# VH-VL binders against Protein TIC 22, chloroplastic (TIC22): the designs that were tried, part 3

Target 1, 202 residues: Protein TIC 22, chloroplastic (TIC22), of Pisum sativum (Garden pea) (Lathyrus oleraceus) (q9zst9)
Amino acid sequence: ATLTPNHVAKSLAGTSVYTVSNSDNEFVLMSDAEGAKSIGLLCFRQEDAEAFLAQVRSRKKEFRGGAKVVPITLDQVYMLKVEGIAFRFLPDPVQIKNALELRAANRGSFDGVPVFQSDLLVVKKKNKRYCPVYFSKEDLEYELSKVSRSSKGVGVSQHIMVGSFEDVLKKMELSEKSSGWEDLVFIPPGKKHSQHMQEVIA

## First folded at step 1 (VH-VL)

Design s6 (framework fv_solitomab_arm2)
Fold by ESMFold2-Fast, scan of step 1:
Structure s6 (fold): chain C 202 residues (1-202), chain A 122 residues (1-122), chain B 106 residues (1-106)
Amino acid sequence: as target 1 above (202 residues)
Amino acid sequence: DVQLVQSGAEVKKPGASVKVSCKASGYTFTSYYMHWVRQAPGQGLEWIGYINPSGGSTNYADSVKGRFTITTDKSTSTAYMELSSLRSEDTATYYCAREGYLWGSYYGMDVWGQGTTVTVSS
Amino acid sequence: DIVLTQSPATLSLSPGERATLSCRASQSVSYMNWYQQKPGKAPKRWIYDASNRATGVPARFSGSGSGTDYSLTINSLEAEDAATYYCQQWSSNPLTFGGGTKVEIK
């Protein structure tokens, strides 16, 4: 049996993304690269959603009076995806740059939303294991600095693994209990690890 | 209205240090990389370094490495460059520039400061 | 370092003429951008990712190319187009610029 949609959704609680909605609280859709499919856009930065809103307001055929930027949490997004709504994530460009620096010395491209983790950061409570996954490399670096203050120094990046959020999510969906994928907890950008873990496991 | 405003012109003697500021406004300062590019009088553009304002990570061109430091002050949305052990060859207009963004990839420097002229002469 | 060679160094043309500027990289690059700079002013991003016009750039400008060979074309030159144009790559560190092509109106 694979992990339930509710288990996956709970791992995503607390992370806000931004979308554009019309006055009827419906998502404003964009065409995919082929122009054949309509998808909802989810931005990790509010300013990117504002830019998209400005673009929507400039479209003569698709302008919708009362369109606005609306925050939505990733657990809500995931449940809507389970119900068949298609979304595209627009990542924080700083995190894309961070992912490229970890993967390659040169500037290429990164597909998907970057997420970061370290085997040095595992929380164990009540004989249950929790493995934090970060949307911000800087947040992970801060927590790693606390594990062995001043001992990590310039070597801290050697303990950081980078992946695609979409790939991680798919692997969670395909995994059975006791696979280890049920241990993942996504840490909202700018939120302290300890604070989020207290809220999730309480 | 996105703008980068730089500090005024500097005249320095060889061996001195210079510090130039670049104040950002109209966007989230920590969400974009900040580059520094210089241009000697009548010459082309030369990239000299960048900083990620979120984490403070930097990368410097070999031509200035060891003498060049880029820093930021998040509270004032300001980037700084400091170049030490100045030589006549460092005489140039120094620009700060924000790295642009399009659909999951960075595509060039979309906003530039007005430039700061640094003259190194004896 | 990736070296970008721009040619010609100077183009002197009349209004209405077609201008083609070349940028050749010493090795294959994945991203090529172009900047316009007028005397005494900061550069402006003009073309990004080889062929995309930046906001506000007139339709008479187009970019093309891939790998090591890129070009910027001005289909019908206007007086306001007099400037130096720089190509720039950041496929590999360090980020590098070409030497520039100066476009003059005679």
Scores: ipSAE 0.000, ipTM 0.455, lowest interface PAE 15.8, mean pLDDT 80

Design s7 (framework fv_solitomab_arm2)
Fold by ESMFold2-Fast, scan of step 1:
Structure s7 (fold): chain C 202 residues (1-202), chain A 121 residues (1-121), chain B 106 residues (1-106)
Amino acid sequence: as target 1 above (202 residues)
Amino acid sequence: DVQLVQSGAEVKKPGASVKVSCKASGYTFTSYYMHWVRQAPGQGLEWIGYINPSGGSTNYADSVKGRFTITTDKSTSTAYMELSSLRSEDTATYYCARDEYYDILTGMDVWGQGTTVTVSS
Amino acid sequence: DIVLTQSPATLSLSPGERATLSCRASQSVSYMNWYQQKPGKAPKRWIYDASNRATGVPARFSGSGSGTDYSLTINSLEAEDAATYYCQQWSSNPLTFGGGTKVEIK
């Protein structure tokens, strides 16, 4: 059996992203790369959503009076995707740079929202196993520095795997049995996994 | 119709914990954030946290982080707050209030009646 | 955190007078909500998204503003308008309230 939408949503609890709503309090949609589909835009930084709002207002008079930036959590975003609403994420540029530095530096772009994980981190709480996935490379490096107690940053970085958030979600949705994908928990930027698990996974 | 009904007043000693309930009725529980807001006697409104009942996502004010937990029971449409290591400055009326997650621009349209928590030695 | 500064702290006026309550944000916000609270009662949503009156709110109340400057106006005060009014933003985490403006009727 594959993971339920509620299980996947719970793994995403606690992370805020930012979108733009119109005067009817509906999400402002953009066109996909082919112009064929309406897609909601979700920004990991509030300032990027505010920049998008300003751009929309400058281009379309109809958005002048009613469009607003609103926060929404990733667990709610996931449930909206389950209901058929398509979203495009605008990642934090700092994390894009971090992902490119960990991958081949000669590649010009990173597709998707960067997430970071390490085989050195497995957390147990109340007889359950959890594997934290970080939206911030710096947060993961902080946790790894406690484990290794090394002054060499190169050693810490060698234990960090980078992937796309969208691909990780898809693999969770397609996983079977005790694959290990059910153990993932996403850590909000700026938080330690211990703090996050105390607040959301009791 | 739409209602939020909170548990009754609590009197606690310093260092104790308190748990307050907020029972929702008349709407789809998972379609609204549930905020907790407190008000000390004669003072203004202070937001202390929220939960999204759909996924369990929470966010807490820095003033209560480490002592404050919000949970839900979806089967009974009830939200709970628990505040530990109580101090006299936690004496306040605690309110739950709903906020639509698809339209958070509309703010907190339905509030509980409030639960008075008194911390005294 | 976005700090909301309300002024004046207390406003004492006679019935029929115009009241203007100000709410200034420490940085730009995309919307503002207002709540009315009477002594011993829970707050009531009064104005949402800067200018929309909540259901049952009298037409004498209006909200306006954008960016950092918002206001709530009562065109002709009635006795039942005596209350504390709070502005509130949630365009950025954490959600914050202003300190409130107490409206008193002489």
Scores: ipSAE 0.000, ipTM 0.465, lowest interface PAE 15.5, mean pLDDT 81

Design s8 (framework fv_solitomab_arm2)
Fold by ESMFold2-Fast, scan of step 1:
Structure s8 (fold): chain C 202 residues (1-202), chain A 121 residues (1-121), chain B 106 residues (1-106)
Amino acid sequence: as target 1 above (202 residues)
Amino acid sequence: DVQLVQSGAEVKKPGASVKVSCKASGYTFTSYYMHWVRQAPGQGLEWIGYINPSGGSTNYADSVKGRFTITTDKSTSTAYMELSSLRSEDTATYYCARDYWEGDYYGMDVWGQGTTVTVSS
Amino acid sequence: DIVLTQSPATLSLSPGERATLSCRASQSVSYMNWYQQKPGKAPKRWIYDASNRATGVPARFSGSGSGTDYSLTINSLEAEDAATYYCQQWSSNPLTFGGGTKVEIK
């Protein structure tokens, strides 16, 4: 009844995040505060992963043996999560700032990885409906600028909705087929949705 | 009370294999790397390898690579080393020692009592 | 491999004197640990991350250094300090030890 792990993973294809690999080419996992659980760290910016490696190279045993920053795609991350591996994301601080600005009257801390959507932006490809979800607010703004001709639509207005990537994934996992959540496609930072849709949906 | 207890002394012929155990107690076995360090009579300390019991990742010194295997049994909190094709230069006291793998805790803070391995013809 | 060179090999001093033990790395390391070993006993972690004393280590012991040059100093030697001291790095694989400095009390 709920969306399959394969369906959720496919919606995440093409988005790279950055992690640290040890000298044995294994992903570095860190324990929680009590040393009982292993948690992987994934950065949305390569420079954040590189800064982290530089800062903690001397302090973490797993980083000392020729560790390096490696990219991994979110669909691969999701399949590892399905197998029971826990991950913590380090979001792009620019996008955290964007999320906080959009919440205006509710200017508290933002928890999780910001993602951005607009109800005005729906894409048809291969006679199927897709709803793009952006990791970059700027990318969504660019796409909305191209649909200015739709500003006079009856009851339709351009607006950007902010959510947590972790919450969106959870809702997809819990949703029935035909709920509308199956329509989501995550757009990698720096890519236009038309480029991404050509590469992922074929 | 945190302890590492090793198996007893071994006397082996050249070409034989030796297996030494190191039983951990008093702590979370998977939160620490387990190193193996040897010391020939009258000589200094030589690191020969480690295992991360959490993931099973191992690393071996070039001096023993191809002849040396470290394994763990999580259910008994025990680490093992096995060294094959023994030579006279393998005569040493072999120590296991734990090393915390997260945070700013450095170095081998708890050591086994040592296992003497003698290779004689 | 990172080679750690300890000097002197043996240091013979009287009680109350200051001992300085040197450890030089063949390339820069991000930290250094020191171990004390007495005859017939397993080593004990003595100083970790260059300058931190392990629990139970007397205040007369201090570690210092960075990069390639590290030292262990014993201010006012006591008879119980007679031992071999080994430096050790694990800033990169393989983990290596120095050759040791034997401290003898006259």
Scores: ipSAE 0.000, ipTM 0.443, lowest interface PAE 18.7, mean pLDDT 81

Design s9 (framework fv_solitomab_arm2)
Fold by ESMFold2-Fast, scan of step 1:
Structure s9 (fold): chain C 202 residues (1-202), chain A 121 residues (1-121), chain B 106 residues (1-106)
Amino acid sequence: as target 1 above (202 residues)
Amino acid sequence: DVQLVQSGAEVKKPGASVKVSCKASGYTFTSYYMHWVRQAPGQGLEWIGYINPSGGSTNYADSVKGRFTITTDKSTSTAYMELSSLRSEDTATYYCAREEDYYDSWYMDVWGQGTTVTVSS
Amino acid sequence: DIVLTQSPATLSLSPGERATLSCRASQSVSYMNWYQQKPGKAPKRWIYDASNRATGVPARFSGSGSGTDYSLTINSLEAEDAATYYCQQRSNWPLTFGGGTKVEIK
């Protein structure tokens, strides 16, 4: 059977993103690229959500009064997505730069939210296998620097795989039990995997 | 002329409910938010909630949430506040005030004369 | 909630003197308003959106400020200016008022 929404949500617990809510605690929406649908904006940096709030301050109809930046966790976002609410992510520009640097030498754009993994980093807890996925390349590099074969950053980038969060999430949804996709756990920016796993897999 | 006219003073016992009216005239009722602000004797101003008569959306301050309801009657251009389970700390003058529902109008420009609510045993 | 701190609590001055009333917010705000209230009367809109004078407000009144620091200045006090002045932010819910500054004429 495919992974349940609860399993996917559990893998996303603990990561905060930021949105703008109106006085009724409803998301402030923007039009999609075609102008046909309203989409909620979720920022990985609080300062980016604050910038968006500044843009909507003059438009009472969009937020119907006082608007504010509010945090929401990715597991909550995922459950709202399961119920049919559309969201657009605004990634951390530092991580966009990191993703582009890991690709072949060429200028370009990165579509989606960058996430980083390594085949050198697998965690076992109570006879279960967990594969951490990082929203911050720097966090993954720090963990890899503890491995003697990747000490001091030499060769570290050769063991880092970069992907789109949106694509990884879709593949988890379509995968069957024992595919390996059930092993993923997303690590919040600024956290070590061991600290995070204590909070979500206790 | 634009006016907000409030109902008369009320004296209530603890645990009772009070309902205060605010009748608007001289403008399009549904184009303005209606706020409620209270002031305890000798104290400052405290915002307690609003209603947008156009859509019926409301928001209440935490100090009164669960006991406070704002409603409107569009046919009479009247806003109402109802506060239940009254306590001595609810003793105050209650004001209604309008705010234009327009993107560059972020202020309460017209206020009612106030309704004194006294909660005493 | 955004806390607004007004200072001084009371300002006692003679006619013709300049009064400066301060309002400080616990975090940055985009919209700050001022209301004048005389004893026994409803508040009256006085300054809106930091610096705009409401209709009928004398030119001796001015508002200024941005971010967390706002002020209301009365250039040359007159007897009719004796009142309590409240600042009020409209940036975030709940709407909050300062504690007020009472202006007294000697």
Scores: ipSAE 0.000, ipTM 0.418, lowest interface PAE 19.9, mean pLDDT 81

Design t1 (framework fv_teclistamab)
Fold by ESMFold2-Fast, scan of step 1:
Structure t1 (fold): chain C 202 residues (1-202), chain A 121 residues (1-121), chain B 108 residues (1-108)
Amino acid sequence: as target 1 above (202 residues)
Amino acid sequence: QLQLQESGPGLVKPSETLSLTCTVSGGSISSGSYYWGWIRQPPGKGLEWIGSIYYSGSTYYNPSLKSRVTISVDTSKNQFSLKLSSVTAADTAVYYCARHRLWFGEPFDYWGQGTLVTVSS
Amino acid sequence: SYVLTQPPSVSVAPGQTARITCGGNNIGSKSVHWYQQPPGQAPVVVVYDDSDRPSGIPERFSGSNSGNTATLTISRVEAGDEAVYYCQVWDSSSDHVVFGGGTKLTVL
């Protein structure tokens, strides 16, 4: 068997993304150019959602009402996705740049939302182990800097791995409970893993 | 630099248990997203996956070998080990230990140099 | 049981392009990894997740994966590329790491 949707959702708790709702509290949807499919847009930066809102307002003649940027957490997004609602993520451009630098690829694009992990960072809390996954490379680098300093005299090389958030979620969904994928915890941008784990672990 | 090194007897008698250890240096076996695996290669043949273990003791085994194979981990020694019971001449192979990267589709990114195990009397 | 099929051998002249195929039912839905094994040495990953390269692997190594066939492409082949190449997938339905039979690349 695979990991439950509730388990996957818990790993995503506390990370806010931003979308646009209309005056009826419905998601404002983008049209897929290849088809009739409507897709909700989720931005990792509030300013990107605000720019999208401004674009929607400028395109619609006599657009009325309380269209607004709305924060939503990734655990809520995941449950809506499980219910069949389609979303597209708009990543933070700074993190796209970071991912491209780490991959040493000759491609000018990165597919999906970048996430970052290091084999030097595994957190033990109570009798459980947790593997933090960062949406911000800078947050991970800060934590790695602390580990290097706290282990004074140890010549530990820093090792940052980059992947796609969408691919990680897919692999979690396909994996058995005892596979190790159940140990993942996504760290919200701007938070330390110790702070986040303290808030998430009951 | 991360390095993996196989060790154990190079000769095992038929019907006995083949036992190998992989020592990991330059990195922790308790590193978050990695599985640690065993792959073998009979002389002149292709690669065959035996099984893999995660820090927690969770294992995946090749279904064709599952009844004979046990993989274990010892985080205090930074080692993981393979036991393959009831060996025959068909188990003669170079045995490799290697690490999977779970984040990126589980390629084996670091390998030991391999150790030849011959099954004969 | 899931099976990956590779041609036993491929021959190319130096400077030309080698293509090594890996056939599997609906393999395009799986992540394919490619390993290079020079004679007497341990395998080295040259392409992972269909088309990504590890640090230190030349850009002339590339991969693709769609439908029932994955392909490793080696452009501007050099004598040092002679090796046996293996494709590999994770078959989630059987929890099995599956390797292809290997393709010996000969540079003439």
Scores: ipSAE 0.000, ipTM 0.435, lowest interface PAE 13.9, mean pLDDT 80

Design t10 (framework fv_teclistamab)
Fold by ESMFold2-Fast, scan of step 1:
Structure t10 (fold): chain C 202 residues (1-202), chain A 121 residues (1-121), chain B 108 residues (1-108)
Amino acid sequence: as target 1 above (202 residues)
Amino acid sequence: QLQLQESGPGLVKPSETLSLTCTVSGGSISSGSYYWGWIRQPPGKGLEWIGSIYYSGSTYYNPSLKSRVTISVDTSKNQFSLKLSSVTAADTAVYYCARHSYGDYEAFDIWGQGTLVTVSS
Amino acid sequence: SYVLTQPPSVSVAPGQTARITCGGNNIGSKSVHWYQQPPGQAPVVVVYDDSDRPSGIPERFSGSNSGNTATLTISRVEAGDEAVYYCQVWDSSSDHVVFGGGTKLTVL
């Protein structure tokens, strides 16, 4: 037996992303680049969702009345994805830049939402092990500066691994228990892992 | 369940390189949750840590063995490997692979069965 | 380098309590793990993080760690407990896994 949808959803609890809803509280869906599918847009920055709403309002009069930016948590997004709703994430541009710098790729693009993990950071709560995965590289760097076992200074980036959130999620979905993938917990931007884990691991 | 299995030659000549591979099954080496290590035990003696590796390639080596040891990881095969150069009779031991967390958060919780490597002409 | 000291052997009668010590400078500030190695077998963790037990390990096994000494305590000892027991720490100052020399437990 693979990891359950509930287990994956719990690892995503507490992280807000932003979407646009209409006056009936329904998601505003957009066509993909080829016009073939309806896709919901989820922004990691509220400002990006507000810019998207403003752009749509400038072009479509029907959105001027009651359309608004609303937060939704990643665990809710995941359950909607399990029900068959397609989403596209718009990542934080600062984190895209961070990911490209870590991969030493001054030219090129990063596909997906960057996430950051360190070999130096494993957290134990209630005799259970957790491996934090960060949406913000700066948040991870802050935590590493506080860990006595971290290299601190110039060597810190050598202990930070960058991956795609979408790829990590797929690997979790395919994994059996005891693989280590069940240990992952996603840390919301701007939060310390200790604070977040107190809130989601009751 | 997650299992570790050592493989490689059981006999190595003095001055040559000892090479062993650990195959991880029932789980992923690249989850980011664990370090993967090598421990050895000479006949009738105690346990000695050789080194550990994270799936990114980051390593920690026993200072007394560091000049002769290389540990590498192959995430596509779910394997990690040990090379110990310039071997002598003192390197004759049972070699174990095992997993652990970094630092002191968790013990070596899963071990391979061990493989005896004899250094002899 | 950091050193862990264990007695080479301990003998107990069945049903009695065995105590195996692990000495190290300020070891109480570190997490100590204990391994049981029966003859010819791979080690098995019996106590981790000073005093926690893995699933499947009898409650007769317990641990403590304070000051310069960690102790593995085995109550109501059985013949099947005969093994060599090793303590282990991670020394963060040198990034080094350190094992004790091992203690052979003999049950009459």
Scores: ipSAE 0.083, ipTM 0.667, lowest interface PAE 6.1, mean pLDDT 84

Design t12 (framework fv_teclistamab)
Fold by ESMFold2-Fast, scan of step 1:
Structure t12 (fold): chain C 202 residues (1-202), chain A 121 residues (1-121), chain B 108 residues (1-108)
Amino acid sequence: as target 1 above (202 residues)
Amino acid sequence: QLQLQESGPGLVKPSETLSLTCTVSGGSISSGSYYWGWIRQPPGKGLEWIGSIYYSGSTYYNPSLKSRVTISVDTSKNQFSLKLSSVTAADTAVYYCARQIAVAGRYFDYWGQGTLVTVSS
Amino acid sequence: SYVLTQPPSVSVAPGQTARITCGGNNIGSKSVHWYQQPPGQAPVVVVYDDSDRPSGIPERFSGSNSGNTATLTISRVEAGDEAVYYCQVWDSSSDHVVFGGGTKLTVL
């Protein structure tokens, strides 16, 4: 059997992203590339959502006075996606640059939200195995530096793997029990895995 | 016609676990638009958020209470529950369950009537 | 942890305007909600998302939020408005709900 939506959602608990809502508590939606479906925009940085709100207010008079930036957690986003609501993520530009720097080939752009993992970092808590996935390369580097005796940053980046958040979620959804994909836990920017797991896996 | 109703023992002994259930009627707990939360109020004091749960089972707890709190959801019964361990007299309060907007405001739009729980031997 | 500060009490005469403040660091960047709690009753939301009113709440209830202070304004105050009023925000940095300490509105 594949992983349940509830299992995937729990792996995403505690990470806030930012969207825009109108005065009726509805998402401000944008059209997809084909104009066929409404899509919600989710920003990993609050300032990016604030910039989007300012743009929307300058072009759409109906959003004046009532629209604002609101936080939403990724577990909620995931369950709304399961219910049929489509979302697009706007990643942190710093993490886009980090992802491109870690890749040897010149690709010009990164598709999706960057996430970072290391085969050197596996956490055991309450007799369960967890594999942290980081939204911030710097957070993962900090954790790896605690287990390494080398200088700060020296050699640790050689053990960091880059992926897209969207691809990781798809692989979790398609995986079977005991595949190892059930071990993943997503770490919010600015948090250590030990702190985050204490909060969501109590 | 949404209604929330708290139920559970009104008296709990010190060191034991306080257990309450909220029954939701007139609406489904299995909705991506809402969290379901617990708020308490000690006699003569203000409101204190205990925690919130999403129907997926994802929980958010008040850091001051996190080590003692468990919130769970039973979508088949349209209920969610609170367990607070190792209670003391300081846990004496009116306990409210409430529906919380999940996206826009994160405010509580419907509240139960509240149930008084006294911690006493 | 994020803290909201309210005055403990405010007194107004009937027909006058009551203003209840809610102080917080950069609170203007957050959505502020206000609850009315009459004696012995459950709280009722009277203003949400800074300035919006739920269906059934009179127009004389209004809100504002900027900088470090949010304000609930009740114009043409009536005896039935006597209650404790609480402000509330969601603190996204810690993923938790924060309530103010409450302000008792007395109509004399």
Scores: ipSAE 0.000, ipTM 0.481, lowest interface PAE 13.5, mean pLDDT 82

Design t14 (framework fv_teclistamab)
Fold by ESMFold2-Fast, scan of step 1:
Structure t14 (fold): chain C 202 residues (1-202), chain A 119 residues (1-119), chain B 108 residues (1-108)
Amino acid sequence: as target 1 above (202 residues)
Amino acid sequence: QLQLQESGPGLVKPSETLSLTCTVSGGSISSGSYYWGWIRQPPGKGLEWIGSIYYSGSTYYNPSLKSRVTISVDTSKNQFSLKLSSVTAADTAVYYCARHFYEWAFDIWGQGTLVTVSS
Amino acid sequence: SYVLTQPPSVSVAPGQTARITCGGNNIGSKSVHWYQQPPGQAPVVVVYDDSDRPSGIPERFSGSNSGNTATLTISRVEAGDEAVYYCQVWDSSSDHVVFGGGTKLTVL
């Protein structure tokens, strides 16, 4: 493998997720499905982390002492994961709905954090290629609307591909240089493509 | 503390366009997690969803109202707005703006504004 | 068009348990949300996604959803619980938010 943890982390810079910590800045952990391992919960919505904290406090009054919601960026999360800390993501429910609709699902479930990509959207700067991956379907649709209006692409249909963030990360980790996976850049929810790309390609 | 507040004329004449604005304070409308919507309630009756908008401009409209409804968002003013065309007495209602979270649950509501359609 | 059916009214004595039903075809496959609307006030969500409670809502409010019926259960009812209660779902087949007709809870 030739892609370093630092390269993968850099592709994740700028996206905030939310966790619950105690007064000592230690993560509030939950048990895994088998009860054998402690796992940190990371929410893509601040409100989900706040709801989780409030529900824990309403059921367990001993928890009301000093626990709080704290933001952490995905590049920091990734480096902590490399160091052996386990995390579970709680996706934005709007994006889960979007992923299920694209899969023509009948009120099912989606495993992992939805991410959205299109072959129609590639950025080339100074002989380097960047392939954006969106956490928000709506953000990708906005950028695709610009491509669909081009005089050259009058007949172009917008096709959005859905994937699991966790699966994409695993494929990046297993990839060699020049595989194409090194070109991926994750776009934070609510941030315009051009703004984020300007920061990444500095 | 996030708050929503409706504003606009309380009286509209039949056949004209009903226009309302919702001002969001204490938080940003440009959140990737939320849709912003309109719900109405005729006097003494139940709740009816009108439509919802994402800050990027993507909309969902009640199929029964779709031909008459336009919802728009102005992220620079932290506001979103409703236009309902060709109103009749049946459109007399309290109009609420609200925020959606988690499987289309509406977690924060404005106080509501009564709009009466009368000549 | 998808329809949610609620009883128009339910009466209960203080300290008793109130149960408000929401009927819908295969409603157990949908996420049901419940709103409390006191007289003259805006609705407030009391249960979302079938059984979860928002921060600040007492534990005596609970929900269930199975088959063709969802139920809001309010235990140890207090006078302040008197309100109209609405159930709500998202119907993905029509891209429509559907509300029930509302149930007036009277605490006698």
Scores: ipSAE 0.000, ipTM 0.431, lowest interface PAE 18.1, mean pLDDT 80

